# Designs tried in a protein design chat: VHH binders against EKC/KEOPS complex subunit cgi121 (cgi121). Part 87

Target 1, 174 residues: EKC/KEOPS complex subunit cgi121 (cgi121), of Schizosaccharomyces pombe (q9p7j3)
Amino acid sequence: MILPLFPETQVHVFVYENVSNCAAIHEQLISQNPIYDYAFLDAATILYKKQVYSAIIRALEDRRDEQMKTKTIHSEVILSLSPKTEISSAFRQFSMTKKSKNIVVVKIDSKLTEEEEFERLDKLVEGNRVEFSDEELQKLIDFKVLKKNYKLDPSTLENPLASILSSIALRGYS
Key: E = the ipSAE of ESMFold2; O = the ipSAE of OpenDDE; V2 = 0.75 times the mean of E and O plus 0.25 times the DockQ between their complexes.

## First folded at step 13 (VHH)

Design qj14 (from qi3 with Y32H; framework vhh_6qgx_2; at its last look DockQ between E and O 0.83; V2 from the best seeds 0.75)
Fold by ESMFold2, look of step 14:
Structure qj14 (fold): chain B 174 residues (1-174), chain A 123 residues (1-123)
Amino acid sequence: as target 1 above (174 residues)
Amino acid sequence: QVQLVESGGGLVQAGGSLRLSCAASGFTFSDHAMAWFRRAPGKEREFVAAITYTGSSTFYTDSVKGRFTISRDHAKNTVSLQMNSLRPEDTAVYYCAATYAWDYWTPRAYDYWGQGTRVTVSA
């Protein structure tokens, strides 16, 4: 399997900890406010940078191939994190909720530099930005949630990356 | 046991009105968006209208804007579709559906479906 190049698609990923206004952001998401056109993920579900990039790549491949299952590329990222094809379950498992404390935010098709996109996003999110890195993500993950979401065996919990990436890469969409 | 039970369908002349109702049970109504889809003869299901789980926003397909109104009643666990100025092209089986997601337009995003109620609009 090869990774196709997406040269005209700019992507930014941000991580925030100690977010105080997830309930307000959630209300804007369900109302389809275009200012909030991002994928807002619960950081408790994300352990690796590669996990997020693999979901982004899968969503972009499905868009390119006219096989998207959801209406927007950002909702397709949420679905693509899931090992299963059920859209509602993917949202329950990976999306930011009203009760989330830490989040990962993805912007696809950005026309802005990373710093410009951050300035816009920082007006929406009341929390502390941290580096998008495996080190920071490890501090925010809930391993019980991760194990459940990807059906990880106890024997693979020390090195779950390969299992997670294969789950994302396996296409089971209708 | 999840149930979505539609009612209010029937035969009506063009220009007339119908009100569809959907009674929901067996799931947490208050955290689900509700929608109406329809399937015309020989076609796939298509999105008609949706309402957010809070009731704060509604969404409509272009062909029904200004004619149809979706509403929900949290106390009665019902969602309704008021259909005015009906046209023959509105003839379809209408389905009530529920989802946790906020991808309102995609049938696959919906976990729960009613059995449908037939609406026939004669010229």
Scores: ipSAE 0.577, ipTM 0.819, lowest interface PAE 1.8, mean pLDDT 90
Fold by ESMFold2-Fast, scan of step 13:
Structure qj14 (fold): chain B 174 residues (1-174), chain A 123 residues (1-123)
Amino acid sequence: as target 1 above (174 residues)
Amino acid sequence: QVQLVESGGGLVQAGGSLRLSCAASGFTFSDHAMAWFRRAPGKEREFVAAITYTGSSTFYTDSVKGRFTISRDHAKNTVSLQMNSLRPEDTAVYYCAATYAWDYWTPRAYDYWGQGTRVTVSA
């Protein structure tokens, strides 16, 4: 996908359900294996496509403005999902864990095509690929996790999208 | 209450060795990566070494590779830094830090910090 504000930046987002090897993937992530240079998110934390894209746009804006708080663009995506600027907390809130079942994988600045990234990821992830769509994400979300991560009140649960997007876009300003 | 307590600092001659230790309490040590940072007088805090929460991987800044070794003991909730072939440029206050993230080189990524232990290397 091509973002209007960043037309030269290649962005790919993949969703896998029923992943059986999350513990093995997690070990590769903490060891900083370059093959795993993606943002591996727990699908339990993602409700909308716009949520992911808003975090990607924020990360790219921070990179453009030389204001990244993390070492890599993929870590910056993880941080940008959080309403606060606390890196360790953002990883605890949004990153996949050894116990994750469904994951969302983000690749930025790929030199590979989307199909080539799928071929690569299919070798790393033991699960079923599904469409990156609001419909599929809604099957994988954990509303208790979402409520906790974004501090949602009962009134905002009726329309959480606006609150989530505001939290991502206005992080550090209010 | 979270505490990271460093020990083992002191005065040593160039070419000598020191072993720093950090005792952790008040958080789940086994879930956190541990790191050492240092700050020389009048300078910014810089990364020295890190170890994953599993202990399977270690990371070092180029200037200490081959001279320093980071290790951890889950049974004692400690992380250690073995410092060999010390140089005057290694003179600094050394800090122990803990993080859940795997962004090891970034000071901002660390949740918990010790008070530091002073290392002075004389020529």
Scores: ipSAE 0.798, ipTM 0.897, lowest interface PAE 0.6, mean pLDDT 91
Fold by OpenDDE, look of step 14:
Structure qj14 (fold): chain B 174 residues (1-174), chain A 123 residues (1-123)
Amino acid sequence: as target 1 above (174 residues)
Amino acid sequence: QVQLVESGGGLVQAGGSLRLSCAASGFTFSDHAMAWFRRAPGKEREFVAAITYTGSSTFYTDSVKGRFTISRDHAKNTVSLQMNSLRPEDTAVYYCAATYAWDYWTPRAYDYWGQGTRVTVSA
């Protein structure tokens, strides 16, 4: 897909449930295997498509403005999901772990179609692809984790999206 | 409380060797990647080497490849840097650091830092 604000950058997002090889994927990530050049997110921490898109956009803006805090655009996406400025904290909060079961995978700067990218990714991920939608994400979310990550309280639970987006947008401004 | 305590620094002649050690405590050592950074006089802190939390992979800055070796001991919660064939340009304060992330080259990615140990290589 193409984001309106970044027409020259192709982005793909995939959701997998019941992934059996997250530990193996994680090993490749920490080893900096270029074949795994994606942002692997724990789906338990993602509630909305707009949450993911907001993080992607912020990462792309950071890159555009030469203000990236991390080494890679995919790491910047992970950081951009977090209301915290600490990179390690963002990884702890949002990145796929070896114990993850459901994941959201983001590819930025893709040179492939969505179908082609899926074929590549499908060789790496042993799980079931599901639709990237709020409906499917809602099935995978851990609300306890979500509430913790974004410090949601009863007053913000009526519209968690607004709170999440605000947290992403205002990171570093508190 | 988190502590990273470096040791092993000192004065050595060019071509010599040193082994730095860092003792970690106060955090889960086994889920953190460990790294060494260094800061030479008048220069910015730079990445030297990193080792994954499992120890499965290591990374080095180009200038130390083939000369330095990073290793870790999970039983002792230590990370070491074996420095061989030392050069005057290796003179710096060497810092031990820990991160949960895998952005190894980025100083900001590291949550914990040691106080550093001075390495001086004479010509």
Scores: ipSAE 0.877, ipTM 0.929, lowest interface PAE 0.5, mean pLDDT 95
ESMFold2 (binder alone), look of step 14: mean pLDDT 86; pTM 0.878

Design qj46 (from qi3 with A98V; framework vhh_6qgx_2; at its last look DockQ between E and O 0.88; V2 from the best seeds 0.00; counts 0 for: grease 25.3 > 24.2)
Fold by ESMFold2-Fast, scan of step 13:
Structure qj46 (fold): chain B 174 residues (1-174), chain A 123 residues (1-123)
Amino acid sequence: as target 1 above (174 residues)
Amino acid sequence: QVQLVESGGGLVQAGGSLRLSCAASGFTFSDYAMAWFRRAPGKEREFVAAITYTGSSTFYTDSVKGRFTISRDHAKNTVSLQMNSLRPEDTAVYYCAVTYAWDYWTPRAYDYWGQGTRVTVSA
């Protein structure tokens, strides 16, 4: 994908459904295994491609401006999905858990093509690849989780995109 | 109410040992990591050690590797720090903290903190 403000940054986003080894992946993540240097998100929390791109852009802006609050760009993506700047809360809200069934995986600064990253991830993730598209994401979202994470009222649930993007952009401004 | 209570601090001579303990109450902390940070006089908080919920992985700052050992008791939701071969440079207030995030080195990543226990190492 091409980011106008970061044209030299390679970004890949992958979606897996029916993942059977989330507990094993979670153990690798908490153990800081460098092979798992990606942002592993619970697909139950992601409704739109633009939601993920907005978090990526915010994380890259914070890295450019030397304003990152976490140690890695992938952790910064997880934080950037949250409407607040509390790191632990952001991981609770958006990161995959040992009980996750569907995941979204983000890679920043990849030196590999999208196909090569798929080959690498397919060795780590026991699930089915699906297209990173709004259509596929809408099959995996949990609207109760989405509403809770972004504090959405019933009137915005029919078209929540603007509220979600505003929450990501205005993070920390209360 | 969530509470983290540290104990075990004190005064020791260089080369001595102390064992710090932290008791957590008011929350289950399932899948949370537990860590120790310290603040020396006139300095900011720095990471000392962390242990994952499963206890399968531990992390240490370079200056304490081989001297300090972090351990956890799941049944009691406690974390301990065994400090051996203490140096005057280890003089600090030691804080217990918990986080759900796997960003163990960043103080800002921690949800709850204890009040601290003072460790003084004389030459």
Scores: ipSAE 0.816, ipTM 0.902, lowest interface PAE 0.5, mean pLDDT 90
Fold by ESMFold2, look of step 14:
Structure qj46 (fold): chain B 174 residues (1-174), chain A 123 residues (1-123)
Amino acid sequence: as target 1 above (174 residues)
Amino acid sequence: QVQLVESGGGLVQAGGSLRLSCAASGFTFSDYAMAWFRRAPGKEREFVAAITYTGSSTFYTDSVKGRFTISRDHAKNTVSLQMNSLRPEDTAVYYCAVTYAWDYWTPRAYDYWGQGTRVTVSA
């Protein structure tokens, strides 16, 4: 997919459920293996497609404006999901961990079609691909985690979208 | 309270060696990477070396590759930097730091910092 504000930037997002090898993937991420140059997110932290797109857009805006805080665009997506500016905390709260079961995987600056990128990614992830949709994401979310990450109270958990998107857009100034 | 305390700095002639050590207390960083940064006189803090929380991978800035070796001891919650073939350009205050992130090169990614230990390398 091409975002209108960033016409030269191809982005793909994949969702996998029942992933059996997150520990192996995590070791490759911390070791900086370039084959694993994606943003691997814990699906337990993602409720909406718009949540992911907003983080991608924020990361791309910061790259355009030379305001990135992290070394890579994929690590910047992880930071951009967080309502806080602390890089270490954002990774702890939103990244895939050794114990994750379901993941959202983002590729920015892809030189491949979605199908070609999937073929590459599917060799790395031992799990079942599902559609990147609000319907599928709602099956994988952990609302306790979502509430904690975005400091939502019980009254806002019923429809938290605006609060979450505001947190992503205003990080550092709210 | 969390503390990182560096030791092992000092004055050494060019070509010599030093071993820096950093002890972490008040918190166990078993899931954190540990790193060394340095600040030369009049310069900004720069990345020197990092080691993953598993100890499986190490990373070095180009100017120290082959001369410096980072290692960690999980049981003691410590990180060390063996510095060989020292050069006057290695003169700096050396800081240890810890992060959960795997963005090892960025000072802002690090949650906790030591106060530093001075290393002076004379010609």
Scores: ipSAE 0.609, ipTM 0.836, lowest interface PAE 1.6, mean pLDDT 90
Fold by OpenDDE, look of step 14:
Parts: structure tokens; C-alpha cells; sequence
Structure qj46 (fold): chain B 174 residues (1-174), chain A 123 residues (1-123)
């Protein structure tokens, strides 16, 4: 996938449900295994494709502007999902945990086709790939977690996308 | 209320050893990575060492590799830094820090910091 604003950067997003080896994946992440150079997100925290895209775009903008707050583009994606400026908080809020069952995996700067990247990632993730769509994400979301992460209230629940995108875009401007 | 309390600093001659300790409280210790940073006089705070929340991996700045060892005790909620073959350039205030992230070299990734313990290495 190519983003219009970043035509030279290839991005892939994958969704897995019923992942059995999140704990093992997490161990590789914390150990800085380069084979696991992805952003692993807890699907329970993701409701919309645009939410993920917005975070990716913000991370890419930060990189472009040499304003990244984290060391890697993938960690910047995690940070960019959060309305908070604290990196550790963003990881707590959005990153895959060892207890996660459903995940969204983001690859930035891929040199492979989507299919090739999938084949590579499929060796790492023991779960079922599902379509990256709002429909599938809505099946995996934990609304309690979502509400907490973005401080959603009854007035914003009718259109949570707007609130989420605003939170992502305005992070650090409150 | 998160607390990180460092101890073990002091004056030591070059070639000597010190063991720093950080006592952590106020959070689930086993869920977080721990790290040591240091700030030398007139310099910015720099990464020294980190240990994953499971203790499975450790990371070090190049200048301390082979001399320093970071470890943690989950039963006691402590993280330690064994410093051997100390050099005058190791002179600094050493800080303990905690993070949920695995961006270990990035100071901003850490939620909480200790007050620091001073290490002075004489020539």
C-alpha cells in the first residue's frame, strides 16, 4: 500500500485473530529482534482503518520533519495512536501484550509486496489472518478499552471516529 | 505513588568496583523494564544499561560493555548495576528509571526516575 502523501514509502497492515503465540512474539519485541521489525498493536484498541492510517501518517510526518519522539518508525506509530505524549503510556494503551489474542501488525518501509510480507509475517504469527477492514476490526474491538484510551463519553460515542482522529492529530496541542 | 530509590554510590579509585541498587515500589515491577542512566558533570543524561521486564535480555552502552552488569530481583523489586573496572569517565550521578516500552535508549520513554546516586571515580 502506498499513501498519497508518502509515495516513496510502502506500508502494509495485517490483522490476525486468535493468535496463540503473542507472549512469544512479545519476548522477541522486547529483546529487539530485528526479524520482528513491525508495529504490533492490540486489536482490542483499534476500531477503524482510518485510526491506523492516521497514526501511520503522523509517524511518517514526524520522521519527515525530523521530529520523531521514539527511536523507530514503528514505535512512533504506537505513540501516534495515543492522545498522550508519554511513550510508555502509549505502549500500555495500544501495543500488543503477552496476553493479547487479536493483533494489528503494521510494516513501514517494506521492500516486499503485500503477499511477500504476509508470507514472512505468517511465519512469526500463529493465528488467523483476517481482512483489514472496519467490519473485521469492529469484531475485535474492546469498547471499554477504546473509551478509556480516548476518553470517549456519551456525546462522542455516536461518532467515535471523529474524536479518535482529533485525539491523534491534536496530541501535544492540548 | 511510584518510588525509585538508588543506593550504593560513593568514592572509588580507578579500577575499583561498585554495586548500585534501585528499590522500586508503587507499580507492578514485573511488567516493566528497568534501566540505569547517568549524568556526568557538564554533560547530558545518557543511557547506561537496561534489562527487560522478564530479565531475558540486557542492553548496554558501548563504553560500559564488559565492565557493567545490570540485573534485577523480582522478589525484592530491585534492579542492580554491578560496575567493575571503573574509570574516571564513569564519574556521574546514576539514575534508575522504569518503562513499559522497549525503546530503552530513549530517556523520554521512561515513566519514572529515581533521585540518583553519585559515583565518583578518582584517578
Amino acid sequence: as target 1 above (174 residues)
Amino acid sequence: QVQLVESGGGLVQAGGSLRLSCAASGFTFSDYAMAWFRRAPGKEREFVAAITYTGSSTFYTDSVKGRFTISRDHAKNTVSLQMNSLRPEDTAVYYCAVTYAWDYWTPRAYDYWGQGTRVTVSA
Scores: ipSAE 0.881, ipTM 0.933, lowest interface PAE 0.5, mean pLDDT 95
ESMFold2 (binder alone), look of step 14: mean pLDDT 82; pTM 0.833

Design qj85 (from qi3 with D111E; framework vhh_6qgx_2; at its last look DockQ between E and O 0.91; V2 from the best seeds 0.74)
Fold by ESMFold2, look of step 14:
Structure qj85 (fold): chain B 174 residues (1-174), chain A 123 residues (1-123)
Amino acid sequence: as target 1 above (174 residues)
Amino acid sequence: QVQLVESGGGLVQAGGSLRLSCAASGFTFSDYAMAWFRRAPGKEREFVAAITYTGSSTFYTDSVKGRFTISRDHAKNTVSLQMNSLRPEDTAVYYCAATYAWDYWTPRAYEYWGQGTRVTVSA
C-alpha cells in the first residue's frame, strides 16, 4: 500500500496466528539481523487496522519532519503505537516478545510486491497467515492488555478506537 | 530503588588500559540490554558499546572496535567495559545505561542511567 502523503513509500502489513518460533525471531531482532528488518508487534495489543496505520503515519510524519526519536522507521512504528514518549516502555508494551503467540508484522519502504514480501517473511515465521482485517485482529486482541496500554476506562472500552487514535496523534502533548 | 554504579575510571597514558565496571540493582538485570555511553567535554553523549540481555551479541561504535570489549555477568549483576589502546580522544565521562529496547545507539532509548565515571587519557 502507498499512502497519499507518502507516495514513494510502500507499506505491507501481515498477520500471523499460532506462531511457534517467536523466541527465535526475537533473538534475531535483538541481534540486529538485517533479514528481520520489520516491525514485529504482539497481536494481543492490536485491535484495529487503523491503530497500525495511524502508528505508521505518525512514524512517517516524524521521519519527514526530522523528528524521529528512534534509529529505524520500524522502531519508530513501535514507539508510535504508545501514548507516551518512552522508547523502552513502548517496546515492552507493543513489540513481539519471545512468548508471543500471534503477531502483526509491518514492512515500510518495501521494494517488493505484497506477494514477494510475504514469500520472504513466510520463510522467517512459523505460523498461519491470516488477513489483516479488523475481524481477524479482534480474535487475537487481549482487551485487558489494550485497556492497560491506553488507560481505557469502562465507558471508553465501548468506543475504544477514537481514544486509541487520539493517544497516538497527541503523543508528546500530555 | 534502581541504581547503576560505575567504577574503574581514572587517569591513564595513551596506549594504556582501563576496565570500567557497572553494578546494577533494583531491577531485573537479566531482562535488560546494557550499554556504555560517553560524553567528552563540550560534546553530546555518544554511544560506545552495548550487549544484549542474553549476552549473545555486542555492538560498538566504529572508533572503539577492536580496542574495547563489553561483557556482562548475570551472577553479579554487572556489566564491564575493557578499554585497551586508549587514545586522548577517548577522554570522557562514561555512563552505564539499561534498556528493554533494541535501539542500542540512542540515549533516549535507555530508561536507567548511572552517574558516570571519569576517564582521562593523557597524550
Scores: ipSAE 0.530, ipTM 0.795, lowest interface PAE 1.8, mean pLDDT 91
Fold by ESMFold2-Fast, scan of step 13:
Structure qj85 (fold): chain B 174 residues (1-174), chain A 123 residues (1-123)
Amino acid sequence: as target 1 above (174 residues)
Amino acid sequence: QVQLVESGGGLVQAGGSLRLSCAASGFTFSDYAMAWFRRAPGKEREFVAAITYTGSSTFYTDSVKGRFTISRDHAKNTVSLQMNSLRPEDTAVYYCAATYAWDYWTPRAYEYWGQGTRVTVSA
């Protein structure tokens, strides 16, 4: 995927359901294994494609402006999903856990094509690949988790996309 | 209430050893990575060592590799730093810190911090 504001940056987003090896993947992530250099998100926290894209754009803007708060662009994507500028909390809220079952995986600055990244990820993830679409994401979301992470109230629930995107765009400003 | 309490600092001569300990309470210790940072007089806080929440992997800054060993005890909710072959440049206040993230080298990634314990290494 090509982002209009960052046409030189390659971005790939993958969705896996019914993943059986999340504990093994998590161990590789915490051990800083470089082959797992992706943003591994819990799909229970993602409702829309635009939510993920907004976090990616925010992370790329922070990198461009030399304002990254984390060491890697992938960690910055995880942070950028959170309405707060608190790294530890953002990982607790959005990153995959050893108990996750469905995941969203983001790769930025890939030297590989989307197909080659699929082949690589298929060796790492024991689950079913599904389309990165609002329809598929809506099958995997946990609305209780979403409401808690973005502090959604009854009025906000009628337009959750706008509230979520605003929270991501205004992270650290309010 | 969350607390990280360091102990074991003191004055030691170059070539000597010290063992620092950090007692954790008020959070789920077994879910957090633990680290030691230090701040020398007139310097900024720098990363020293970290250990994953499982204890399976450890990370060190180059200047302490082979001399310092980080370890943790889940039963006691403690993390320790064994410091051997101490050098005058190791003189600093040493801080214990905890994070859920796996960005171990970034001070901002740490959610909880102790008050520090002073280590002075004389030539």
Scores: ipSAE 0.810, ipTM 0.903, lowest interface PAE 0.5, mean pLDDT 91
Fold by OpenDDE, look of step 14:
Structure qj85 (fold): chain B 174 residues (1-174), chain A 123 residues (1-123)
Amino acid sequence: as target 1 above (174 residues)
Amino acid sequence: QVQLVESGGGLVQAGGSLRLSCAASGFTFSDYAMAWFRRAPGKEREFVAAITYTGSSTFYTDSVKGRFTISRDHAKNTVSLQMNSLRPEDTAVYYCAATYAWDYWTPRAYEYWGQGTRVTVSA
């Protein structure tokens, strides 16, 4: 897909459930295998498509403005999901772990079609692809984790999207 | 309380060797990648070496490749830096650091830092 604010940057997002090889993927990530050049997110931490898009946009803005805090655009996406400024904390909060079962995978600067990218990624991920939608994400979310990550309280739970987006947008401005 | 305590620094002649050690406590050591950074006089802190949380991979700055070796001991919660063929330009305060992320070259990625140990290499 193409984001209106970044027409020259192609972005793909995939969701996998019941992934059996997260530990193996994690090993490739930590070893910085170029084949695994994606942002691998724990789906338990993602509730909305707009949450992911907001993080992507922020990462792209940071890159555009030469203000990236991390080395890669994908790590910047992970950081951008977090209301915290600490990179390590953001990874702990949102990145796929060895114990993850469901994941959201983000590709920035793709030169492939969505289908072509899926074919590549499908070789790496042993799980079931599901639609990238709020409906599917809602099935995978851990609300306890979500509440913790964004410090949601009963007053903000009625509209968690607004709170999440605000947290992402205002990171570093508190 | 998180602590990273470096040791093993000192004065050594060019061509000599030192082994730095860092003892970690107060956090889950096995969840973190460990790294060594150094700061030479009048220079900014720079990446030296990193080792993944499992020890499966290591990374080095170009200037130390073939001379330095990073390793870790999970049983002892320690990370070490074996420095061989030391050069005067290796003179610096060496810092141990820990990160949950895998952005190993980025100082900001590291959550915990030691106080450093001084290494001086004489010509």
Scores: ipSAE 0.833, ipTM 0.902, lowest interface PAE 0.6, mean pLDDT 95
ESMFold2 (binder alone), look of step 14: mean pLDDT 87; pTM 0.890

